# Ledger of designs, part 102: VHH binders against Profilin-1 (pfn-1)

Target 1, 132 residues: Profilin-1 (pfn-1), of Caenorhabditis elegans (q9xw16)
Amino acid sequence: MSGWNAYIDTMTAAAPSIKRCAIVGAADGSVWARTEADNVFKASEEELKTFVALFNDVTQVPAKGADIEGVHYVVPRTEESLIFGKKENTGFFAVKTKSAVLIAVYEGPNEVAAQVRKAVESMQTYLNNAGY
Key: E = the ipSAE of ESMFold2; O = the ipSAE of OpenDDE; V2 = 0.75 times the mean of E and O plus 0.25 times the DockQ between their complexes.

## First folded at step 15 (VHH)

Design uf35 (from ue4 with P105A; framework vhh_7pa5_2; at its last look DockQ between E and O 0.72; V2 from the best seeds 0.78)
Fold by ESMFold2, look of step 15:
Structure uf35 (fold): chain B 132 residues (1-132), chain A 123 residues (1-123)
Amino acid sequence: as target 1 above (132 residues)
Amino acid sequence: QVQLVESGGGMVQPGGSLRLSCAASGFTFSSYAMSWVRRAPGKGPEWVSYISGSGGSTHYADSVKGRFTISRDNAKNTLYLQMNSLKPEDTALYYCAVGGPQPPALKGEDDYWGQGTQVTVSS
């Protein structure tokens, strides 16, 4: 039963500062996998549909910010397939693949952000190369 | 912990219909997208369809569009696939899975699939 949960586990193992993580459909924000139990990624399908739509034009996102799990993040910068959000001692990286959006929420100082970005982008590359 | 049990397969002639069911347990069914995936003899897995957690959006492979309908009953933790206008090419083991179109398994995970339900379409 490897499914999409194995990809969640790979990212969280690569960057232990990731507290919550999800893989959602790029077209509709539907949840394909997420962290559960004490680390439940709690975003509604409606919120995730709005979130993945930000990738339709990432250049507009820094002016708006982004919401995940009911939390508003400042978005200092974006790239074509990456959105970085920050709020106090927490942040997120989200990347778009061909079929999905990978979202990782982390806690800790900015020093750990590079590890989180690397974990998410490495998986993005893997999935894109596999056609997903 | 997660358990998915497929049923409803069988033998049918071309043009016939079957309805597959997938009973889910061990997780919050309504929170997750669900897929049907099939494996024909000698072929790798082919994603067939997925439906969002709420049931509000559905997606189909080109090979089954207009013939198959995915649905779910979140009160019963059950996923369905209505298969109409069946063709010999639809012959396969059908599996349900959590999430959208699944990538190849990571190393060594090919045996992760459940038993599935056999659909055989022949004249």
Scores: ipSAE 0.690, ipTM 0.862, lowest interface PAE 1.2, mean pLDDT 89
Fold by OpenDDE, look of step 15:
Formats: sequence, C-alpha cells, structure tokens
Structure uf35 (fold): chain B 132 residues (1-132), chain A 123 residues (1-123)
Amino acid sequence: as target 1 above (132 residues)
Amino acid sequence: QVQLVESGGGMVQPGGSLRLSCAASGFTFSSYAMSWVRRAPGKGPEWVSYISGSGGSTHYADSVKGRFTISRDNAKNTLYLQMNSLKPEDTALYYCAVGGPQPPALKGEDDYWGQGTQVTVSS
C-alpha cells in the first residue's frame, strides 16, 4: 500500500510473535502504516495521540501503564525512547525515532519478547541513521 | 488495489496559485495520514506536507510553510493541496502518498505513488 509497509513487513518477518504492528507520527500519533487484513492494528488516532505523548516524560509511564487498542498494559519500566508493556501472554514494544513511533503488539510466552524487542530496536536504529 | 490519482497541476506565473487534488481508493482512506511529495527534474523526492487521518493535524516542510495548505475530504476519499504565492523553485511533479514523510526506501523511487501532476512556475 505504501513504502512504510515495507518496514512493517520487515519487523513482522523478524519476529513471528508480532501480531499487530504500526508506524505512527511521533508528533501527532497519525497512522503512517499498520498491519491489515487478519491482523489489523486498531488503535484510534486519539488514542495514539495520547500514547506518543508518553514519550515526553517516560519516567511517569510505569506508574500509570499504557493503553493500546483499548487494552491496558502494565509497564514495568521505560527507557528514553522505549516503552514496553505486558498483559498476561501478550505485550507490546514501542520505540521512538526522530519522527516516528514504532509499535509492535505480540502474543506468546516471555521468551518471545526478546526477539520482538530486537526487531523494533533494529528498525529504530535503521530509521534514526537515515534521519527518520 | 491501492490507487492514487493526482490532478490540478498546470503552468502559472510567479505569485500565482494552484489547487491539487488526489483521488484515493483501495484502502480505508480516513485511517491513514496522507502526504504530498514532489520531485523536480534531476532531483530526489522532497516531502512537502502531510495531514493526519482525521485532518486534525497538519505539517509542512519549511520551504512551503505559510504558502501551502493541505486538507482532505474523507467522505470523498480526496486529498488537496492549495498552493499560493508560487515560486519557480516549486516547479516539480507532485505526488500524493500514504503516510507522513516518505521512508528512506522510497528515495529516488515512486512505486507507491500515482502518476503525479506537473506544476510549472515560470514567468
């Protein structure tokens, strides 16, 4: 559909436990690309606007958690450009680049989380180096 | 099948105005941000502007800020670009694209864009 979809495909290929994925604008939460078909990423623009704003002060996020697609996740900890959450056998990783936020929602045991993180952080590094 | 069809280009004198349109189909239009990009002869693509899915937020390149206005009609699946105070350096083939600023993979390529509409600013 768009060039940004190639990056969605790259992340989902690198981590098969990723169920849904999106690339959104860091400034406004607007959707640039997302998984579609059987695995549609369904977060609203309003929800995403609130979500990307969490990166303005990540230190407060563990205390309140984060919501994606109407699901509330516990956030154990954060890093400057990384927010991750957990709920039962699901979770998410969100990383911020210069202009975008990459969000990957995954399903599986805790062991799969490392692969998901690696996938999104690799893409984060790639995009940052490219100036995005 | 995703389709993007640009129109509204033409030749104008410096200081003139044009209004571009982009007809979109094959995807849920209102769910995605949309961008205008342009490519001048011999140059790579330049991002111009993008608007959020709802139209609630707009963003512009510094080179067009204050002169161009991006808008959309989600009921008509149409993206617009009002271009005022046009300059010779605005001369380019203009494309619409899904998403915000276009990704690195598309630099030098327009496989995901429409046919484009030519804008020529000349005295």
Scores: ipSAE 0.902, ipTM 0.940, lowest interface PAE 0.4, mean pLDDT 94
ESMFold2 (binder alone), look of step 15: mean pLDDT 78; pTM 0.789

Design uf4 (from ue4 with D110M D111N; framework vhh_7pa5_2; at its last look DockQ between E and O 0.87; V2 from the best seeds 0.82)
Fold by OpenDDE, look of step 15:
Structure uf4 (fold): chain B 132 residues (1-132), chain A 123 residues (1-123)
Amino acid sequence: as target 1 above (132 residues)
Amino acid sequence: QVQLVESGGGMVQPGGSLRLSCAASGFTFSSYAMSWVRRAPGKGPEWVSYISGSGGSTHYADSVKGRFTISRDNAKNTLYLQMNSLKPEDTALYYCAVGGPQPPPLKGEMNYWGQGTQVTVSS
């Protein structure tokens, strides 16, 4: 479909616990790539616009949580370019690059979270080094 | 199968105008942002503009801001680029692409773009 799909495929291959994944514009939440077929990432443009705006002040996010695909997640803590949330046996990692936000929604026990984080942060580093 | 077909290119004098079109198929068009990118001979690809899935937000490279306008018709699965006040440096093969600014290819792969439409600005 696009060059961005290769990045989706790379992240999902690196962390099999990722169920859905998306790459969106950091400025407006527009969808650039997403998982499709049996694992369609379903967040709306308006929802994503709100979500990416959370990176403008990550310190406030733990108090309010974050919504993705109509699901509310508890956000234990944040970092400057990282927001992660949990809900039961599911969670998400979202990292911000220069121009994009990478979102990975995963399912599984807590021990799988480390692999998911590594996958998205690795891609974050790659894209930042490339100027994206 | 994803298909992107660009059209509307041609030769114009400096200060002239062109309107490019991109016919898209094989995916849910309205769900994705769309971009125009261009490649001049001997140069790497340059991102030109992108528009969100709904069309609610638009973005432009500094080199074309104020002269180019990106738009879309989701009912027709078509992306447009109105190019005004064209300059010789706008000469390039113009491509339609899914998403925002196009990332570098991975593992030697190529980005999935259409065949492109040639724009030549010359006196």
Scores: ipSAE 0.915, ipTM 0.949, lowest interface PAE 0.4, mean pLDDT 95
Fold by ESMFold2, look of step 15:
Parts: sequence; structure tokens; C-alpha cells
Structure uf4 (fold): chain B 132 residues (1-132), chain A 123 residues (1-123)
Amino acid sequence: as target 1 above (132 residues)
Amino acid sequence: QVQLVESGGGMVQPGGSLRLSCAASGFTFSSYAMSWVRRAPGKGPEWVSYISGSGGSTHYADSVKGRFTISRDNAKNTLYLQMNSLKPEDTALYYCAVGGPQPPPLKGEMNYWGQGTQVTVSS
């Protein structure tokens, strides 16, 4: 759909447990690309603006948790450019680049989570090295 | 099939104005941020302006700030660029694109650019 769709496809191929995925603007949470059709990423622009603002101070996020697609996640751990959320047998990884936030929502046990994190961080690194 | 069709280009003298349009189809236009990008002769793509899906957030390259205005009409699936106080250095082929600034290509990736619309500013 967009030139950013190739990034969505690359992440979902690298970690098949990713069920929904999006790339959004870091400043405004507006969608640049997302999974569509049977796997629509259904977060509103307003929710995503609140979500990306969490990266302004990740140290406060574990106490508050995070909401994506109307679902509340416990956030057991953050890093300066990464937020990891969990709810039951699902979770998300979100990483921030210079201009964007990459969000991957997955299903599966903890052994799957490492693959999801690696998929999003690989794209984060690629984009950051290119100035994005 | 996603389609983006640019129009409204032409030749204009320095100081003049043009309004570009981008007709979008094949996707939920209002859900996505949009950008304008330009290519001057012999140069690579330069991001020009950005607008969020709702239209509530806009951003501009320093070279056009104060002279260009991006807008969208989500009911008509149309993106606009109002260009005022045009300068010779604005001469370029202008494209609209989905999302933020054009990303670096992944290996084997194809571009989603349309034909563009030519803007020529000269005496």
C-alpha cells in the first residue's frame, strides 16, 4: 500500500507470531503503515498519540501500563527506546526510531517473545542507521 | 489497488502560486498520514510536507515553511499542496505518498510513486 508496507511485511515474516503490526509517526501517532484486511491493526489516532508519548519518559510506563487497540497491557520492563507489554497469552513490543514507532502485537508463550523483539529491533536499527 | 494521481502542476513566474492535488483510491485514505515529496532535476527525492490522517498535525521542510500549506479533504479522498511565493528552486516533479517521509528501500522493494506533476518556476 505504502513504501512503509515492506517494513510491515518484513517484520511479520521474520516473526510469524506477530498478529498485527503498525508503523506510526513518533510525533503524532498517525498511521504510516499497518496490517490490513483480516488482521487490521485497529488503534485510533488519538490512542496512538497517547501511546507514542510514553516514550517521552519510559521510566513511568511500568507503573501505568499501556493501551493499544483498546486493550490494557501490563508493562513489566522498558528500555529507552523499547516498551514491552503483556496480557495473558498475548503481548506487544514497540520500538522508537528517530521519526517513527514500530508496534508488533503477538500471541504465544514467552519463547516467542524473543523472536518478536528481534524482528522489531532489527528494523529499528536499519531505520536509525538511515536517519529515520 | 492503491492509486495516487497528482495534478495541478504547470509553469509559473517567481512569486506565483499553484495548487497541487492528489486523488487517492484503493485504501482508507483518512486512516493514513500523507506526504508530498519532490525531485528537482538531477537530485534525489526531498520530503516537502506531511499531514496526519485526521489532518490535525502538519509539518514542513524548512525550505518551504511559511510558503506552502498542506491540507486534505477526507470526504473526497484528496490531498492538496497550496504553493505560494514560488521560487526557481521549487522547480521539481511533485509526488504524493502514503505515510511519513519516504523510507529507505528494502532489498528488492518497489516504490509506490505515481507519475507526479511537474512544477516549473522560471522567468
Scores: ipSAE 0.690, ipTM 0.856, lowest interface PAE 1.1, mean pLDDT 90
ESMFold2 (binder alone), look of step 15: mean pLDDT 80; pTM 0.809

Design uf6 (from ue4 with V98T D111N; framework vhh_7pa5_2; at its last look DockQ between E and O 0.82; V2 from the best seeds 0.78)
Fold by OpenDDE, look of step 15:
Structure uf6 (fold): chain B 132 residues (1-132), chain A 123 residues (1-123)
Amino acid sequence: as target 1 above (132 residues)
Amino acid sequence: QVQLVESGGGMVQPGGSLRLSCAASGFTFSSYAMSWVRRAPGKGPEWVSYISGSGGSTHYADSVKGRFTISRDNAKNTLYLQMNSLKPEDTALYYCATGGPQPPPLKGEDNYWGQGTQVTVSS
């Protein structure tokens, strides 16, 4: 398929609590790679287009929350290139690189969130350094 | 089993045109953006163009903008690249791949593409 699948595998291996994961275009929300098989990432292109646009003004996101895969998440806070949300025992981390947005949806107690964040931010740093 | 099969390459003179095709199978084609990538001998891969899953958005490298057009037929699971005003520097093996601009390999190996189709532009 493409080299992006290896990045999906690397993130999911680094954080076992990640249930679904996707790499999408920062400009248009197009899906570049995603988890498949038993854990298919199911967000539509239109939904992802709306989602990646949130990074244009992250300061407004906590007030409105964020939707992924038809699920609405509360967004406690944001950073310039980071949006994260929570819903019960689930949540997501989304980080923006030069060209892409990395999205990881996880399930588990709050203490697993740190490992998920580390996984996606590590990949963010790697890709940014590579010019992507 | 994921398969990508490129075709349509050939030899043309500068200023000529070619139309490449990529037949895809083994995955939900319309759910993914698709790219064309090319590799000249002795050089690393160069991203050329990508199109979103629905075909609603297209993107091009500066080197081919205005000359190449990417399109897709999701009913036929086929990706296309119309190449006009070809130049000698367009000579390369052309691959199709899922996603946008292709990232560096993580383990030192090449990305997983099809066999490619050869495009040669020469007078």
Scores: ipSAE 0.901, ipTM 0.940, lowest interface PAE 0.4, mean pLDDT 94
Fold by ESMFold2, look of step 15:
Structure uf6 (fold): chain B 132 residues (1-132), chain A 123 residues (1-123)
Amino acid sequence: as target 1 above (132 residues)
Amino acid sequence: QVQLVESGGGMVQPGGSLRLSCAASGFTFSSYAMSWVRRAPGKGPEWVSYISGSGGSTHYADSVKGRFTISRDNAKNTLYLQMNSLKPEDTALYYCATGGPQPPPLKGEDNYWGQGTQVTVSS
């Protein structure tokens, strides 16, 4: 495994409500690292290519929602490099850097969402500061 | 446990060719992008190429474009690097890794590199 697994481990440790997590290439959606075993992140390469392309114009995403792992999420808000999706008692945060997109899928009420967001944004900030 | 074993290195003259292999085990190989990375004597790691899990997307460092071809055989859990028109500057220890280009470290020096396979280009 590459050093990208340390990023997965750091995010899941910081926010235990994360059930599945992945790091994918921003250019093509290819999987660089993901959670495995009982919590395998299950998204096709085609779905991930479509998903990362949402960052090309985040202003259009709230109107149409987002799909990951075959699940459709309503997207209540976006920022320039962040997409938040929600479906029932689950949700996701995805953040983009120059090279990668970090995706965390969580389960639980709105109190855990803030912790998940903080976890992914911490890694985004670290990568941004490194020019990555 | 995840295991990556490189092979196929050797000594060749400038202009020669080599094909490197990387045997993978302990994970779902076809689900992951794979990279080749090299270290020249006394230098840090240089990312060479990566290929998507399906093999449908390939990426190369400028220094190797047109000379090297990355490929994979998901039925055999094997990654390849065909190296043509080899130059003395390609002399290095070559490693495979999961994922795209080497990530910034989170704590310190990354010591997860295996043995690699040595490529030496000289007359």
Scores: ipSAE 0.645, ipTM 0.833, lowest interface PAE 1.2, mean pLDDT 89
ESMFold2 (binder alone), look of step 15: mean pLDDT 80; pTM 0.808

Design uf7 (from ue4 with V98I; framework vhh_7pa5_2; at its last look DockQ between E and O 0.81; V2 from the best seeds 0.83)
Fold by OpenDDE, look of step 15:
Structure uf7 (fold): chain B 132 residues (1-132), chain A 123 residues (1-123)
Amino acid sequence: as target 1 above (132 residues)
Amino acid sequence: QVQLVESGGGMVQPGGSLRLSCAASGFTFSSYAMSWVRRAPGKGPEWVSYISGSGGSTHYADSVKGRFTISRDNAKNTLYLQMNSLKPEDTALYYCAIGGPQPPPLKGEDDYWGQGTQVTVSS
């Protein structure tokens, strides 16, 4: 695939610890691109609709956590356009752009988290600069 | 492999109507939002509309809002665009694409999966 899928490939190449990744609409949680094959991103449209709505008030997210793919993650803290969660040796980073939310689910020790964050934030910056 | 085949274009007078179709294959159609994008000669692509995987949400560019209706039949793996009250400025090659508004190309060129269908609005 091309289009949004190329952005999925770019993020996964930049951070090998990313297991699953998706780009969804910020307004409705609709899936625009996702990892497929052996690493299918499996969150439902309804779940994603709820997830992207968390960005409407990120300050309350640490108190209740976040769910992705039926998995509940603890959210230690949030930033204006960033939600990240942890569960054991897994976690996720979600960043919001003008029109999209980028979600990366990773697996590994805490040391790999920095690389994952960098990958999604770099893409966030790129898309924001492009008006997306 | 992903395939998108557009059809339904043609020539109509201003105020006329057309219904475009896009036959999709090679991926789980219902799992993805789908868009219509158009390109007029000498211009870059313009996003027209997109619909969520389930069809539960629809979105339109301001230029077509109130005139165009996007829909889908997931059982038939088909995307539709009903175009009413057509204007000369709607003249373009129309493409079907996966996802919402299409992002900038990373490799320098836009990559559309289908051949597109030509819509010409002229008196």
Scores: ipSAE 0.914, ipTM 0.947, lowest interface PAE 0.4, mean pLDDT 95
Fold by ESMFold2, look of step 15:
Structure uf7 (fold): chain B 132 residues (1-132), chain A 123 residues (1-123)
Amino acid sequence: as target 1 above (132 residues)
Amino acid sequence: QVQLVESGGGMVQPGGSLRLSCAASGFTFSSYAMSWVRRAPGKGPEWVSYISGSGGSTHYADSVKGRFTISRDNAKNTLYLQMNSLKPEDTALYYCAIGGPQPPPLKGEDDYWGQGTQVTVSS
C-alpha cells in the first residue's frame, strides 16, 4: 500500500480517540494517506488546499476558524506549526512538518485532547527529524 | 488487493526518451496522490515526482524538472511518466507509489515496493 499508511496506523493506535486521520501535502493539500472504510476521512482536495494554506499565517486562524470535512471549527489557539479546532464534542489537531500536514479528527470530551495532540506532535517530530 | 504494476522501461542512449506506465488496482486511485520513485544501483530510494489525486497539481525533484512529465488517467487507473533528455544518471529501477515523497520505513523495508521497471541510459 502507501508507506504513509503506516504513519496513519501509528497515530490512530497512539490515541484511541482519533476517529479520522490524514496526511496531506503541505504544498497543495493532496492526499498522501488517510483513514478509510468505516472511518473514511472525507475532505476534498479543494478543501484541503485551503486548509493547509492556513499554516502560512497561523495567527489569522483564530479569527476565522477552520473547515475540515465540511465542518466548521472554532480555533481557540494556534502555535507556529499547530492548529487546534473544536466543535461541540469533537475537535481536530493539525501539525505541519517540512513537507506534509498531519490531521487528526477526534471525538470525545476535552480531556482526551492532550493524548491526540501528543500523538500528532510525536509524529511531527519524527518526520521533521527525517527531513519530511 | 492493492496492486501497482510498472512497465515501459528499457535501454536508451543519452538524450533519448521513454514513457513509463503504472497500472493501479484495488483502491480508489483518483483519491490519492501518486509518486514515481527510483533506485539507482547502490542507492536508496529517490523521489522523482508526484501528482495530486485529481491531477491538478504536479511536483518534481530538481534533478528531473523540465525533462520529466508526470500525468494520470483516472478513468484507466493509470499513472504515467514521460522521460525526455535522458541522462546516464537517470539509470535506475523505477517504481510508482501511493502518496507524496516516501517516508522512512516504520516497519521493515520494501513494505510497499513492487517489481519496478528498469531504465538504463548508456552509450
Scores: ipSAE 0.748, ipTM 0.879, lowest interface PAE 1.0, mean pLDDT 90
ESMFold2 (binder alone), look of step 15: mean pLDDT 79; pTM 0.798

Design uf8 (from ue4 with K107S; framework vhh_7pa5_2; at its last look DockQ between E and O 0.84; V2 from the best seeds 0.82)
Fold by OpenDDE, look of step 15:
Structure uf8 (fold): chain B 132 residues (1-132), chain A 123 residues (1-123)
Amino acid sequence: as target 1 above (132 residues)
Amino acid sequence: QVQLVESGGGMVQPGGSLRLSCAASGFTFSSYAMSWVRRAPGKGPEWVSYISGSGGSTHYADSVKGRFTISRDNAKNTLYLQMNSLKPEDTALYYCAVGGPQPPPLSGEDDYWGQGTQVTVSS
């Protein structure tokens, strides 16, 4: 589909627990790439616009939580360019690059979270080094 | 399968105008941002502009800001680029692409674009 779609494939291959994944514009939440077919990432543009704006002040996010695909997640903590949430046996990792936000929604026990985080942070590092 | 077909290019004098079109198929067009990128001979690709899926937000490279306007018709699965006040440095092969500014190719090749449409600005 696009050059960005290859990055979706790379992240999902690196962490099989990722169920849905998206790459969106950091400025406006526009969708650049997403998982499709049986695992369509379904967040609306309006929802994503609100979500990416959370990175403007991550310190307030734990108090509010975060919504993705109409699902509310508890956010235990944040880092400058990282927001992660949990809900039962599901969760998400979202990382911000220079121009994009990478979002990975996963399903499984807590043990799988480390692999998901590694996948998205590796891609974050790669893109940042490339100027994206 | 995803298909992108660019059209509307041509030769114009400096200060002239052109309107490019991109016909998209094979995916849910309105769900994705769309970009225009261009490649001059011997140079790497340059991102020009992108528009969100809904068309609610637009972004431009500094080199074309104020001269180019990106738009879309989701009912027709078509992306547009109105180019005014064209300059010789705008000469390039223009492509449309899914998403925002295009990332570096993981395979080493830009194999996600269509055939492109040639824009030549010359006196």
Scores: ipSAE 0.903, ipTM 0.941, lowest interface PAE 0.4, mean pLDDT 94
Fold by ESMFold2, look of step 15:
Structure uf8 (fold): chain B 132 residues (1-132), chain A 123 residues (1-123)
Amino acid sequence: as target 1 above (132 residues)
Amino acid sequence: QVQLVESGGGMVQPGGSLRLSCAASGFTFSSYAMSWVRRAPGKGPEWVSYISGSGGSTHYADSVKGRFTISRDNAKNTLYLQMNSLKPEDTALYYCAVGGPQPPPLSGEDDYWGQGTQVTVSS
């Protein structure tokens, strides 16, 4: 299997409210690793290509929102390498590294969002420090 | 269990061609990008190429562009590498892997590396 699976496992262990997550290529949205079995991450390759391109100008994303797994999210906040999306009692965090985009979809009240953000950002930091 | 089995290596003279295959099982092959990685004697792993799950996007290391072609047959769960215009510096053990370029290891993890398939380019 992919060495990226260990990154999936680390994020889901650190933030149990994560229901699905994926690691995709920053250049093309291709799936390198994802949650499987009962919690399959279901976004299409075409949708993921569109999604990762949002990082080309994150400042325009809040005006139009973002789509993952066929679900439209409001985007109340972006940073240079982070997109936060929200819909009802669910949300996502996505972070970009040089090579990859890490995506975590969670369920729960806003109180769990900080835990999810910390989980994805810690992996982002680890990869950035290694030049990835 | 996820299994990846490489084949198609051999000995060939400079300028020759080989086609490598990687038979995949135990996962939804068409959902994942796939890579070729090589390890030359005395060297660490070098990423060679990857292809998206659908086959719609391909990526190559500069050292092989124009000579190697990655492809996949999702109906047969098989990944391929066509290698043309082979050079002695292409001599290596070739492996397939799931995903794009492999990341730095996390604590205590081992990437799954099968036996690979040996490519030897010499006179």
Scores: ipSAE 0.738, ipTM 0.872, lowest interface PAE 0.9, mean pLDDT 90
ESMFold2 (binder alone), look of step 15: mean pLDDT 78; pTM 0.787

Design uf9 (from ue4 with K107E; framework vhh_7pa5_2; at its last look DockQ between E and O 0.86; V2 from the best seeds 0.84)
Fold by OpenDDE, look of step 15:
Parts: sequence; C-alpha cells; structure tokens
Structure uf9 (fold): chain B 132 residues (1-132), chain A 123 residues (1-123)
Amino acid sequence: as target 1 above (132 residues)
Amino acid sequence: QVQLVESGGGMVQPGGSLRLSCAASGFTFSSYAMSWVRRAPGKGPEWVSYISGSGGSTHYADSVKGRFTISRDNAKNTLYLQMNSLKPEDTALYYCAVGGPQPPPLEGEDDYWGQGTQVTVSS
C-alpha cells in the first residue's frame, strides 16, 4: 500500500502479541498506515486527533487515561514521548517521533508487554534517526 | 491491490499553473492521509504536501506553501494538487502516496508509488 506499511509489518513481526497497529501524523492524528484485514485498526480520525494531542502534556494523562478504538485504558505513567495503557489482558504502547505517533495495541499476559514496548521503541529510534 | 495513477502534468512557463490528479484504488481511500511527493533528476524524493483522510487538515512543505493547494474527493477516490505560480525548481516527476511525508525505504522493499506525472517549468 505504502512505504509506511513496511514499518507496520516490521513492528508486528517483532512482537507477535501486537493485534493492531497504526502510524499516524503527530500534528493531526491522520492515519498514514495501519493493520488491515482481520486486525483492522479502527480508531477514527477525530479520536486520533485527540489522542496525539495528549503528547502536548503527558503529565496529565495518568489522571484521565486514554481512549483508543472506543476503549478506555488506564495509564499508569507516561514518559516524554511514551504513553502506555492497560485494560485487563490488553494494552497499548504509543510513542512519538519527530513527525508521527506509533500505536500498538496488544493482547496477552503482562510478560508480553516488554516485547511490544521494545518493538515500538526500536522503530521510534530508527525513525528519529532518519529525521521522521 | 493498491493502485495509484497520476495525471495532469505538462510543460508550462514560469508563473504558470497546473492541476494534478491521482486516481486511487485497492484500499479504503477515505481512511488514509494522502501525500504528493516529487523527484527531480539526480535528487532524492521531496515531500510536497499531505491531506488527512477526511480532508480536514492540510500540510505543505515550505517550498510550496502559498502556491500549491492539496485537496481530495473521497467519493471519486481522487487526490488533487493545484499548482500556481510555478517555478523552474518545481520541475520534477510528481507522485501520489498513501500517508504523510514518506519514510525512507526499508531494505528489500519496493516503492509503492505510481508511475508519476512529469511537470516541467521552463521559459
């Protein structure tokens, strides 16, 4: 579909627990790439616009949580360019690059979270080094 | 399968105008942002502009801001680029692409751009 799809494939290959994944514009939440077929990432443009705006002040996010695909997640803590949430046996990792936000929604026990985080942060580093 | 077909290019004098079109198929067009990128001979690709899926937000490279306008018709699965006040440095092969500014290609990956449409600005 696009050059960005290769990055989706790379992240999902690196962490099999990722169920859905998206790359969106940091400025407006527009979808640049997403998982499709049986695992379509379903967040709306308006929802994503709100979500990416959370990175403007991550310190407030734990108090309010975050919504993705109509699902509300508890956010235990945040970092400057990282927001992660949990709900039962599911969760998400979202990392911000220079121009994009990478979102990975995963399912599984807590032990799989580390692999998901590593996958998205690795891609974050790669893109930042490339100027994206 | 995803297909992108660019058209509308041509030769114009400096200060002239052109309107490019991109016909898209093989995916849910309205769900994705779309970009225009261009490649001049001997140079790497340059991102020009992108528009969100709904068309609610637009973004431009500094080099074309105020001169180019990106738009889309989701009912027709078509992306547009109105180019006014064209300059010789705008000469390039223009492509449409899915998403925002296009990332570097990963090793072993092919370009998913269409055939492109040639824009030549010359006196």
Scores: ipSAE 0.914, ipTM 0.949, lowest interface PAE 0.4, mean pLDDT 95
Fold by ESMFold2, look of step 15:
Structure uf9 (fold): chain B 132 residues (1-132), chain A 123 residues (1-123)
Amino acid sequence: as target 1 above (132 residues)
Amino acid sequence: QVQLVESGGGMVQPGGSLRLSCAASGFTFSSYAMSWVRRAPGKGPEWVSYISGSGGSTHYADSVKGRFTISRDNAKNTLYLQMNSLKPEDTALYYCAVGGPQPPPLEGEDDYWGQGTQVTVSS
């Protein structure tokens, strides 16, 4: 069993616009949990390793964008532990904790982005407070 | 239904070796990182090691680095832990789990551990 699945479920319930979600290791991009079935989060280990490495210097990410699931996103803003990507009517939020990166891919207009961000940041805060 | 079955434990003298196995079923094994976790008598769970889905990266707790080796055989859906140079403080019930270091339980969540496999290191 994986206790990380409860974190996936909590995020997707809190923000219905989230279509796919994953929790991956911050050191190597390895998949610890993800949405499955009709909404499988599909990214290779190599893509995820490259993706989590963006957090090594988030200030450089807006200039180059980010790739997830083979999709290239423009990154209009970052914070020390957060990357926000956009492509047409879709986007993602990724947040880094001490040991993990939480990734949520959503669909919808920009108005739903705040709900998605709140959902991932609440889990980020909970994990950081617990040393994760 | 995810099933994880641990085996390979036993009694061994300090300095000895054991190899643990974890047979996995009910999910796409090669897609997920896998961990070993141990629980010594009277203590809570302690994360030991994890390995990425492909097996390409491995991670260890400081207390076992250089002595334990995690590996996996994705064709057999099996996770392994080779334990060398065993010490009395390695005595514990060992479990495998899906993912990296297991997170704190969310409030109201029930967390189930399997049977595990007992490792006892004593003279």
Scores: ipSAE 0.752, ipTM 0.877, lowest interface PAE 0.9, mean pLDDT 90
ESMFold2 (binder alone), look of step 15: mean pLDDT 78; pTM 0.786

